# Ledger of designs, part 26: VHH binders against Rho GTPase-activating protein gacW (gacW)

Target 1, 182 residues: Rho GTPase-activating protein gacW (gacW), of Dictyostelium discoideum (Social amoeba) (q54g18r699to880)
Amino acid sequence: VTLTDKAQINASTIELPPLVSRSIDLLMEQGISSVGIFRTCASATALKKIKTRFEAGEDIDLKAENVDVDTVAGVLKSYFRELPNPIFPENLHEYFFQAMRQSSNEEIIQSLKDIIDQLSPLECKMIKKLFHLLHLISLEKDVNMMSPENIAICWAPTFFRSFASELLPINSFMIVNYFDIF
Short names: E, the ipSAE of ESMFold2; O, the ipSAE of OpenDDE; V2, 0.75 times the mean of E and O plus 0.25 times the DockQ between their complexes.

## First folded at step 13 (VHH; framework vhh_7ubx_2)

Design u1 (from t5 with E102Y; at its last look DockQ between E and O 0.71; V2 from the best seeds 0.00; counts 0 for: pae E 3.0 > 2, framework grips)
Fold by ESMFold2, look of step 13:
Structure u1 (fold): chain B 182 residues (1-182), chain A 119 residues (1-119)
Amino acid sequence: as target 1 above (182 residues)
Amino acid sequence: QVQLVESGGGLVQPGGSLRLSCAASGFTFSSYAMTWVRQAPGKGPEWIAVITSGGSTYRDDSTKGRFTISRDNAKNTLYLQMTSLKPEDTALYYCAKGLYWYGDLEDYRGPGTQVTVSS
């Protein structure tokens, strides 16, 4: 077995938290056409019930329990919002601002790829799966009413916290250009 | 301490118009994005319009341009012009500082003003 084979095997064994993988899979299957996904919230009661079960270690079969799309969307967003550090931590924010100042899309994309390369393997795997979902939602904006800009507004506080509104354009850009960046 | 107070809600017939106001104090209003959020009975909150500190506006695409957000930084006031109102627009309408509209960040939103659209 070569060293690259072991590294590749180790990377492939990184498992996403069940909350993240189950939620994104359900939303890719059932949430793409949902009007206002991520913009509308589930009730606080429904959200707390599902969150409590995941926090207790349960791997909930969200599809078998017919958990509604807005509850699953809320659970997914709350996971990222409640991380000890945001997925794009504060020390990366200046690099996002620098990317926004580049003069061409090609330069912006390269800057974003360089930022993504600084994330841990787990963070990178989560972000790739999440932004794939966000991209697919944006492609169906005429059905779900969620433009890349609307999606960015929903997620920016979770991604960047105190710089959310200033980084809205780069959030939209990452959603639109998913395949070139990730 | 952040204070946000909404006004201008009421009972209106379908097709009618309302103008909501949000008086802000306790922070540098002009430095922050502001959001209008609504919450229908038995449902969670939903953002409907955003205006950035630089004046760019974003609106809920599902309202199809019926709602217009604006701000007057000299008066520390946020506005929402609502037209062609429908029964599904019936909700409690809040303003929020920044992009925070979930109930778990309640210190960044006002108590709301009721809009009821019915014949």
Scores: ipSAE 0.399, ipTM 0.737, lowest interface PAE 3.0, mean pLDDT 86
Fold by OpenDDE, look of step 13:
Structure u1 (fold): chain B 182 residues (1-182), chain A 119 residues (1-119)
Amino acid sequence: as target 1 above (182 residues)
Amino acid sequence: QVQLVESGGGLVQPGGSLRLSCAASGFTFSSYAMTWVRQAPGKGPEWIAVITSGGSTYRDDSTKGRFTISRDNAKNTLYLQMTSLKPEDTALYYCAKGLYWYGDLEDYRGPGTQVTVSS
């Protein structure tokens, strides 16, 4: 799937990669309260096995197979990490920094909306679904020990690669303010 | 080539203190965030503290208040001051370049220093 395709595709007809869709769905169901989700890593072997099966186009029922949530989380993160370009490419980083300089939350949110609108329809759909998951996880921080900052530390390198540490605050903000941004 | 060498680990009793050091070379240390990571027996690696190039710090809740991360850019050294150590803090402690502490990114970590907390 070419993520760079900016063709006007009706968002309602856009299908997410099965790896992304199924992984997020499983994590929404079973991973929200998992202690250290996305911070703790499952077996590298287990992760590779599942990843290989998805890459082969296998129709995996993660739930039926009782795949560990940490494994699923690892597979999901791996997908985004291995993209040719970070989901938030370098040409957008300036705008994230500008967003951080805004004087109000409303202005920050608007800036972030504008940034998200620069993504392809598929990228937008994926990011929306992913950040929904991350937001839900953050709401359970007292149980799973994953604050927005903790989550950002886990995901920022994947989202931004360059300047990941500098963009931690805005990444955390995006997680917290999911409903206002997306 | 990135080189990281951790030191300062050892055996301590519960309630004890240790100061870990990480000597960095092969990159512009002051330009990068640094992360302390630990891996307990039977568990995967987990970050415990981050310090950005600008000096901002992030800490996990389990070690927050007991562990302090700091850096000396002039010495290219990262530090982790540990206090009130508990048996559950027993782990191999790594320093990592940036936020790259994942298990599959071993090239960004040192060999680690063992910390054992036992009575």
Scores: ipSAE 0.698, ipTM 0.854, lowest interface PAE 0.8, mean pLDDT 93
ESMFold2 (binder alone), look of step 13: mean pLDDT 81; pTM 0.816

Design u2 (from t5 with W101Y E102Y; at its last look DockQ between E and O 0.65; V2 from the best seeds 0.00; counts 0 for: pae E 5.4 > 2, framework grips)
Fold by ESMFold2, look of step 13:
Structure u2 (fold): chain B 182 residues (1-182), chain A 119 residues (1-119)
Amino acid sequence: as target 1 above (182 residues)
Amino acid sequence: QVQLVESGGGLVQPGGSLRLSCAASGFTFSSYAMTWVRQAPGKGPEWIAVITSGGSTYRDDSTKGRFTISRDNAKNTLYLQMTSLKPEDTALYYCAKGLYYYGDLEDYRGPGTQVTVSS
């Protein structure tokens, strides 16, 4: 049994938090055509009601309860914002900057893959599912008005926990090149 | 630490124009991206425009080019030029240091300036 085999076995047995998996599933079904998804937010009261139930351990059937798209989007974003450590912690930011300075897109993509592989198996599984959603939203920008750049603005502070605007092109690059990176 | 003070809001008729200003202090203004955010009564906040430290701008396309963000680093001031205003633009407008994300900006935003578009 190799290290690679152990990592693959661990990834296959890891369950995503219900908040993450159910929110992304609903948004893939109902959110891709939603104008301004992730840019427009539900009220703090609506978000708190759903968050409190998830935090109490309830696996909410968001579809059955007809929870609106903006509430689900806000709950999903708040989960990542409230992680103890950001998905892309500060010690990785310089590696992201260096990756973007490679001489070809293929080299940039490989460097980004290497950085993402340093994340925990759970974090990798979460962001793989999340960036799939973000990619699909970006493909429908003429309907939903959410370009890769707009999506990057909505998510970069949450992913990196940083005000550096230079992280926006990195985030948008990963959204556009999802299938090659993740 | 961070202080942001918006001004220039008010009551205008549909089709009118306003220029919002945001005076910044307590940080190196030229080193940060700046964001304009709006919040209508009973709704959540939404960002409407971002300007990077290098001066590149990003706007939400739903405003259809009616809003222009700019900055004057010598005056530590952020601006939002709004034209062809509609009743749907009625909201509290505030500036924020850096990139907007929901729920976290109370320490990084100003109190806002009210824009009301009605007859």
Scores: ipSAE 0.158, ipTM 0.559, lowest interface PAE 5.4, mean pLDDT 84
Fold by OpenDDE, look of step 13:
Structure u2 (fold): chain B 182 residues (1-182), chain A 119 residues (1-119)
Amino acid sequence: as target 1 above (182 residues)
Amino acid sequence: QVQLVESGGGLVQPGGSLRLSCAASGFTFSSYAMTWVRQAPGKGPEWIAVITSGGSTYRDDSTKGRFTISRDNAKNTLYLQMTSLKPEDTALYYCAKGLYYYGDLEDYRGPGTQVTVSS
């Protein structure tokens, strides 16, 4: 099943890739208060090792193996970066820009909801879980030094590729207003 | 070919100031965001400041208020004004094309300029 498959699938039956689900779960548990999470680079060697194991279909217990949170963060980001298309493809970028032109937060939120509805069920589920994590991280910005803007800088190139810099504000907004959007 | 050359680093005392420069070539400088990254001994690289093509700036909280990022598109040059330097600011400072990429900055950065803050 490709990520771009828009077939009507019951969201409750959709399984996330183990790399995504396990990485996010581990980061929710251990990574939220990590200083510079997603901003600091882990060992390239360590990242490659874990990534290779996931790609091989290995059932990795990240917690039991005490895998470093920066490594896990790197693996997670790498997954989205290496998608054939950005999770927010270029054909949706205009809608993000339109959302930014709205006069009220309510209108922006509604526009973003509409955009998210354009994603496949799997993509939607992944993005929801990911942005939940990013939101939680942003709440601990006084500890981890990762404001919504800082997080957006780290993720926007992965989310959008083109126009990532221009879409930083809306990406930050999505992180802050997670509960209203998702 | 993208080329970035950092300069302006050196040895300074705590509380001192430095101004780093990055000369860019091989791409349309004015069309891209630029990032300052640093790597301290024993640590991984971290972005510290970003300036978009439109001039918007973002800074990490640890350097916010002390460091200022700016650009001169006519000179294809990126700047980092550092003030109130601390020993923990000791690092190799890189200029990078675009926004920060986790683990991928080596492909889009210069050789770096060393900043050492010591009494």
Scores: ipSAE 0.425, ipTM 0.752, lowest interface PAE 1.4, mean pLDDT 91
ESMFold2 (binder alone), look of step 13: mean pLDDT 81; pTM 0.813

Design u3 (at its last look DockQ between E and O 0.77; V2 from the best seeds 0.00; counts 0 for: pae E 4.7 > 2, framework grips)
Fold by ESMFold2, look of step 13:
Structure u3 (fold): chain B 182 residues (1-182), chain A 118 residues (1-118)
Amino acid sequence: as target 1 above (182 residues)
Amino acid sequence: QVQLVESGGGLVQPGGSLRLSCAASGFTFSSYAMTWVRQAPGKGPEWIAVITSGGSTYRDDSTKGRFTISRDNAKNTLYLQMTSLKPEDTALYYCAKGLYWEDLEDYRGPGTQVTVSS
């Protein structure tokens, strides 16, 4: 093992899973104004068809096939729900709670950044791209009907794999303050 | 085994009101967030209201001011108070355990039909 072999892989060399990158890209282009995005569901049949193709290793061109926004949103959420370990595993939850108890927004933001830094480089790259999308959706709530709180309801159980209601305002805060945290 | 049974649906005129109920059993009701979901003809299910175990509520912005979610932990019952009903509110309404409403079949009831027509 050489010193070069021990060099940390930086974020620029990490490729996101095609399901994640393709889905987020399509949703950024076509999903921001979609009423009820992540709140409404595609048919189970449409979702299963796309998931099966991704699982078989196909790099689907979702845009070229005109896959509808709700199907893409469902596939994206299912990916995170089905991870072996959640993006924000239980051992991080108390740190999230402690972060939100800080005295100022600046201290809260710094504490959240410190927690995010504990994730793997791949996880960090995925959630940075995903939370960018969620932030953009929240800015268009008058069109898409998805406030930061509504988005948090849709995503917090997937991110944390927990029903704890205290996680909802944390998720909402991270969506609103995306640029400062990520 | 989780059991959820919705009731209180029916035919109502535009502008009318309904109160939906969801009787829960087979789990510790007070420990979980609860969700109302609806499915209109030809559309997929959509989330409309959530109440947390702590009593905080979240509502779909399009129904804001018309629908109110509540719970009675002593009776293991979830409620949806609907007012100023419109034809577009016509749907099958489900209650669901937790916040995972896409996995509705595992954690939902059979639903109660709400029909808004003159």
Scores: ipSAE 0.234, ipTM 0.602, lowest interface PAE 4.7, mean pLDDT 84
Fold by OpenDDE, look of step 13:
Structure u3 (fold): chain B 182 residues (1-182), chain A 118 residues (1-118)
Amino acid sequence: as target 1 above (182 residues)
Amino acid sequence: QVQLVESGGGLVQPGGSLRLSCAASGFTFSSYAMTWVRQAPGKGPEWIAVITSGGSTYRDDSTKGRFTISRDNAKNTLYLQMTSLKPEDTALYYCAKGLYWEDLEDYRGPGTQVTVSS
C-alpha cells in the first residue's frame, strides 16, 4: 500500500490501473462463460506481450485487438501476483481465520466487511471490481465449470500467498456472498 | 530443494484405470497442500485435484467422480487414482507443491505421461 493510495479521499475519484480496469471489463463481457477461465493457462508468450504493453503505459483496446480471454485472465492475475505484498497481506490473515470461526453467515460477512475496510481506497476498489467478476463467473459454473471453490483454488495463492490452502473456504465464501460483503 | 517425482503413467484403453504416485522430498510434505496438474497436447496446464494438509480435497468437474486424490504423509507420497479413463484424459501429469500449479517449473516434477487410446 503506497502513501498515494492512503491519501485518496474519495473512492469515486480513484482510477484503477488500465491493466486492471480494461482486463476486468473485457472479462465481464467475454470471459464469464469461458470454460475453465482462470484455470486454463494462456500462452506465456502471449501473456508477456500484453503485459509488457500495459507496463509501457499503453492503453490497449483488448476487445478491438481480439485478445484471447485466457490471456487477459492471465494478465489480470499476474498483476495481483506481482504486487509487492498480497492484496490480503499477512497481517490480515488472522482476521480471515477469525471470520471463519464465526457462528453465523451474518457474522462472517460483517467480519469480512471490516477486513475489506482496512484496505486502501484503491485496493478496495480493485477488490470490489475483481470479486464482482469472480462472482459472476461463479454463477455460470454449469457452463464454464468454475465453481466458487474452483475459482478460489486459482486465486487464493495470489490473494493470500501464505495459508492460501487454509483460506480457501473463506475465499470461496467471499465469491459466493459478494453482494452482501461488497 | 523441493523434489517431486511422478510415476504410474502409461498407455491404457478407454475405460481403464491408472494410479499415479508422486514421491516428495526436500520439504515437510505433511505441512503443504498438494496439487495434481495435467497438460494436454496443445493446451496449457490445469489443476485437476487438490488435497490440503488437513486432508480436504477439491476436484475439477471434468474428473470428479472418476479421479481420487489422496496422500500418505508417512511415505511423503501423493496419489491420483484414475478410473473410467477417456481419450481426453491424455496428458502429461504433474504433481505440484501447494496451490502454485501455474508455476510448474518451480514446484513440480518432470511428470508422467498418461495416454488413453483404443
Scores: ipSAE 0.707, ipTM 0.860, lowest interface PAE 0.7, mean pLDDT 93
ESMFold2 (binder alone), look of step 13: mean pLDDT 80; pTM 0.806

Design u4 (at its last look DockQ between E and O 0.69; V2 from the best seeds 0.00; counts 0 for: pae E 5.4 > 2, framework grips)
Fold by OpenDDE, look of step 13:
Structure u4 (fold): chain B 182 residues (1-182), chain A 118 residues (1-118)
Amino acid sequence: as target 1 above (182 residues)
Amino acid sequence: QVQLVESGGGLVQPGGSLRLSCAASGFTFSSYAMTWVRQAPGKGPEWIAVITSGGSTYRDDSTKGRFTISRDNAKNTLYLQMTSLKPEDTALYYCAKGLYWYDLEDYRGPGTQVTVSS
């Protein structure tokens, strides 16, 4: 099964949801070196408070309010977890598996590019920004103890839901090879 | 109905060892990844080890080398061998179905207490 290429829309004109944009920006600034980022659940109460405010349309200044990075991380993951469909829907999973069967990293990367191109422009922009964050976190694994594999464990259920365990390797690969894929 | 029952916890001195067990029922155990999660006082829950249905294992760096996750599919049992225990390992330890370790209320047992103290 081959992927059909979609016409690419200029992503520069697409605005990310404030929850996604603000959360990622804050985590890029303050969360990269946080030990166990995404591996530790935040307070349910704190998470709910922030989430409720975003859902109400409030543009929260997370930095000014000194919101805990684990709370922000939880809010960010919650957003993607609560999507009607996983950001990588089930109809794409076979392509991820096919990518894993490729003989070279170059081929894997190309396959992943093709998969990403199947996402909507907004989804593509969100995923690009998110995986940039995850990549940066992985680079600081000696400090934060979050290897690409550890990060994948935290996010794969959110990204894929079904077959999350089986797709851990490719998820980890996507984090490591961010610059080549995105 | 998913049922998970953790056991094997207790009080140990620093440097000691414990072996936790998790008896699983209500689902096809061999078809799912399993996760050990712990929650220390005043902290949120965190995963510490994962074993996939295929037997691949993942561990956080803080416990890597000290903790070993394994499973016996014939017994529907998940294990966590802990060695060189430290006071900071003191926590309630949960067994969780799959990788959804953050949904503890839905996919974990009541937990077993591990206390490391001199």
Scores: ipSAE 0.479, ipTM 0.795, lowest interface PAE 1.1, mean pLDDT 92
Fold by ESMFold2, look of step 13:
Structure u4 (fold): chain B 182 residues (1-182), chain A 118 residues (1-118)
Amino acid sequence: as target 1 above (182 residues)
Amino acid sequence: QVQLVESGGGLVQPGGSLRLSCAASGFTFSSYAMTWVRQAPGKGPEWIAVITSGGSTYRDDSTKGRFTISRDNAKNTLYLQMTSLKPEDTALYYCAKGLYWYDLEDYRGPGTQVTVSS
């Protein structure tokens, strides 16, 4: 097995954590039209009950248990917030800022793609699936009341673990331009 | 040590107005986005307005423009002007440093109660 073969084998065998894949799948099926998704939160009690079961290793069938959309959304956001390192760590933030200073949308998009390509294969797989969901939500903003900007407010602190408000336009840009960036 | 203290809540009639204040200390207020969050009985928290360090504002669409966030960086104070209040606006209102409005208890104040009833 060559180095190239090992890299190909490793990439092809990456599975998303069940919490991530089941949550995103449920939200794609049932959450797109949900008013205030990610902005309205589940009760702390409901959230802790589901989080505790996932943390104990249970692969919860969220659909079969009729777990409400806001609880699933909260569990998903909590997963990314609790990662050992944020999905977009601080050493990438200046690159994000530099990307947005490019003169055309096409150059901005290419610069953002280059940053995304620095993430691990697992991180890339997770954010492709997640940003697909966020993009779909943004397309239904007239129903769900979640503009790309509102979604960015909900997610930027979790993605970047940063108080810099300049990251909001970057996050909303990536949501809008999902198909070109991811 | 972040400290946030809300004030200006109270009992109001439907259609009334309130101005909430949030006094901030323990950080460089002008450098951070600030958020107003509310939590109704039996519900989870929801953000209702954000103002960035640069002064851009975002409001949730459910308030239909009735709520306006503002800041006075010279006084380290965040404001929420609420108008046309409805019984469904009854909640605990609190401010938060940055955009961690429901996730980080240490970055929010204890809140001020707003009760809208006939």
Scores: ipSAE 0.205, ipTM 0.601, lowest interface PAE 5.4, mean pLDDT 84
ESMFold2 (binder alone), look of step 13: mean pLDDT 82; pTM 0.824

Design u5 (from t5 with W101Y; at its last look DockQ between E and O 0.56; V2 from the best seeds 0.00; counts 0 for: pae E 4.5 > 2, framework grips)
Fold by OpenDDE, look of step 13:
Structure u5 (fold): chain B 182 residues (1-182), chain A 119 residues (1-119)
Amino acid sequence: as target 1 above (182 residues)
Amino acid sequence: QVQLVESGGGLVQPGGSLRLSCAASGFTFSSYAMTWVRQAPGKGPEWIAVITSGGSTYRDDSTKGRFTISRDNAKNTLYLQMTSLKPEDTALYYCAKGLYYEGDLEDYRGPGTQVTVSS
């Protein structure tokens, strides 16, 4: 199966959902060194409150309101979890598996680039920003106890749903090699 | 219906060992990853160990080297061998089907077994 090329749209003109952009920005600022970020669950009540406000279109200043980073992390993850389809839909999973069979990191990276290019411009922009955050978190693994593998365990079910456990290695690889892939 | 029943918890002294078991039923056990989760007082649930259907294991850094996850597919049983236990390991320990990464997935875990580490 050959990946079909999509027309490239200028990513600069694409606006991310406020929930995604603001959550990631807040986490980049305050969440990178948080122990167990994305692994430790926040209060369900707190998460629901913030999520409801975003869904209502409210302009929430997460920083000004001193919203807990675990709550923000939970809200961010819930956004992707609740998508109609996983951000990496099932029709792309075979390509991820093929990427895992490559003999060199360069080939794996190229395969992953090709996969990412199959996403919509908005999805691509969101994923790039998200994986940037995940990469930064992974760099602080000695502080936050969140290795790329640990992060992958937290996110793979959201990213892939089906075959999440089998795709853990490639998910970890994507986090580690962020700059080469994105 | 997915059923998970944890056992093996108890009171131990620091430095002690426990072996937890999880009896699984209601699904093809061998086809799924399994997760041990724990929840300490005043904290949210956190995964501590994962074993895939293929046998790959992942562990959190705080328990790495002390805890070992394993499975017996013939017995539909998941295990957690705990050694060098610390007071901070005191928690309710759950067995969960799949990759358990959020506390709201209660339907995929058992009632739990209490582990208390105290001198």
Scores: ipSAE 0.473, ipTM 0.776, lowest interface PAE 1.2, mean pLDDT 91
Fold by ESMFold2, look of step 13:
Structure u5 (fold): chain B 182 residues (1-182), chain A 119 residues (1-119)
Amino acid sequence: as target 1 above (182 residues)
Amino acid sequence: QVQLVESGGGLVQPGGSLRLSCAASGFTFSSYAMTWVRQAPGKGPEWIAVITSGGSTYRDDSTKGRFTISRDNAKNTLYLQMTSLKPEDTALYYCAKGLYYEGDLEDYRGPGTQVTVSS
């Protein structure tokens, strides 16, 4: 058992925050076909109720409580918006821009993988699970009306904590090329 | 710091048209994407259209044929041309600085202009 094997074993056993894992699981099962997912929002009251319970440490069974899709989507998005540090902090943004200027998709993908490798094991596990969901949503755009570009609009400011519109193509590219990057 | 003032709302009949305007100040308007958002009573906000700093537009597919977003960077003004209005379009319409998501809408939005579509 090598040091690399031990690191891989530790990463595979990292537990996601219940808010993140429960929300993504619910949305993968019930949210893929939801029209306007992440674009339409639940009421602030519904969001606050669920967020407060997760913040108090409850592992909510969102399926058993029949929590509606838009509330779960809003809770998930607010979690990432409220992180102390954004998933893609500003010191990485120029690397993202440089990656997108590479001459081939293969080079772009490798550069993005190198950036993702700089995130913590927990952050990597979270974004792998989240981008899997976003990819699946984008594949059903004819049903849910959420193209990769629309999903990028909803999520890029949250991921990067920045209003720069140049981040939209980056986010869209990562959604489309999920299996190659993550 | 950021100031956004919407205008052009009102009461219209079904099938009618309105042009909404948003006057912006307190930031470099030409450097930011701008968003139109609507909110009906008791519902969460819903983005309608986004225009990037470079002029690319993104619209909700259900309104694609009826609503057109545009900007005039020289006048620091954002527009939404609405046609074929339906009762379901009744809402308070806001403009917002940047790309829409729920958190930054609260910090960087105008007070809104009411659109009411009814007989």
Scores: ipSAE 0.237, ipTM 0.607, lowest interface PAE 4.5, mean pLDDT 84
ESMFold2 (binder alone), look of step 13: mean pLDDT 81; pTM 0.809

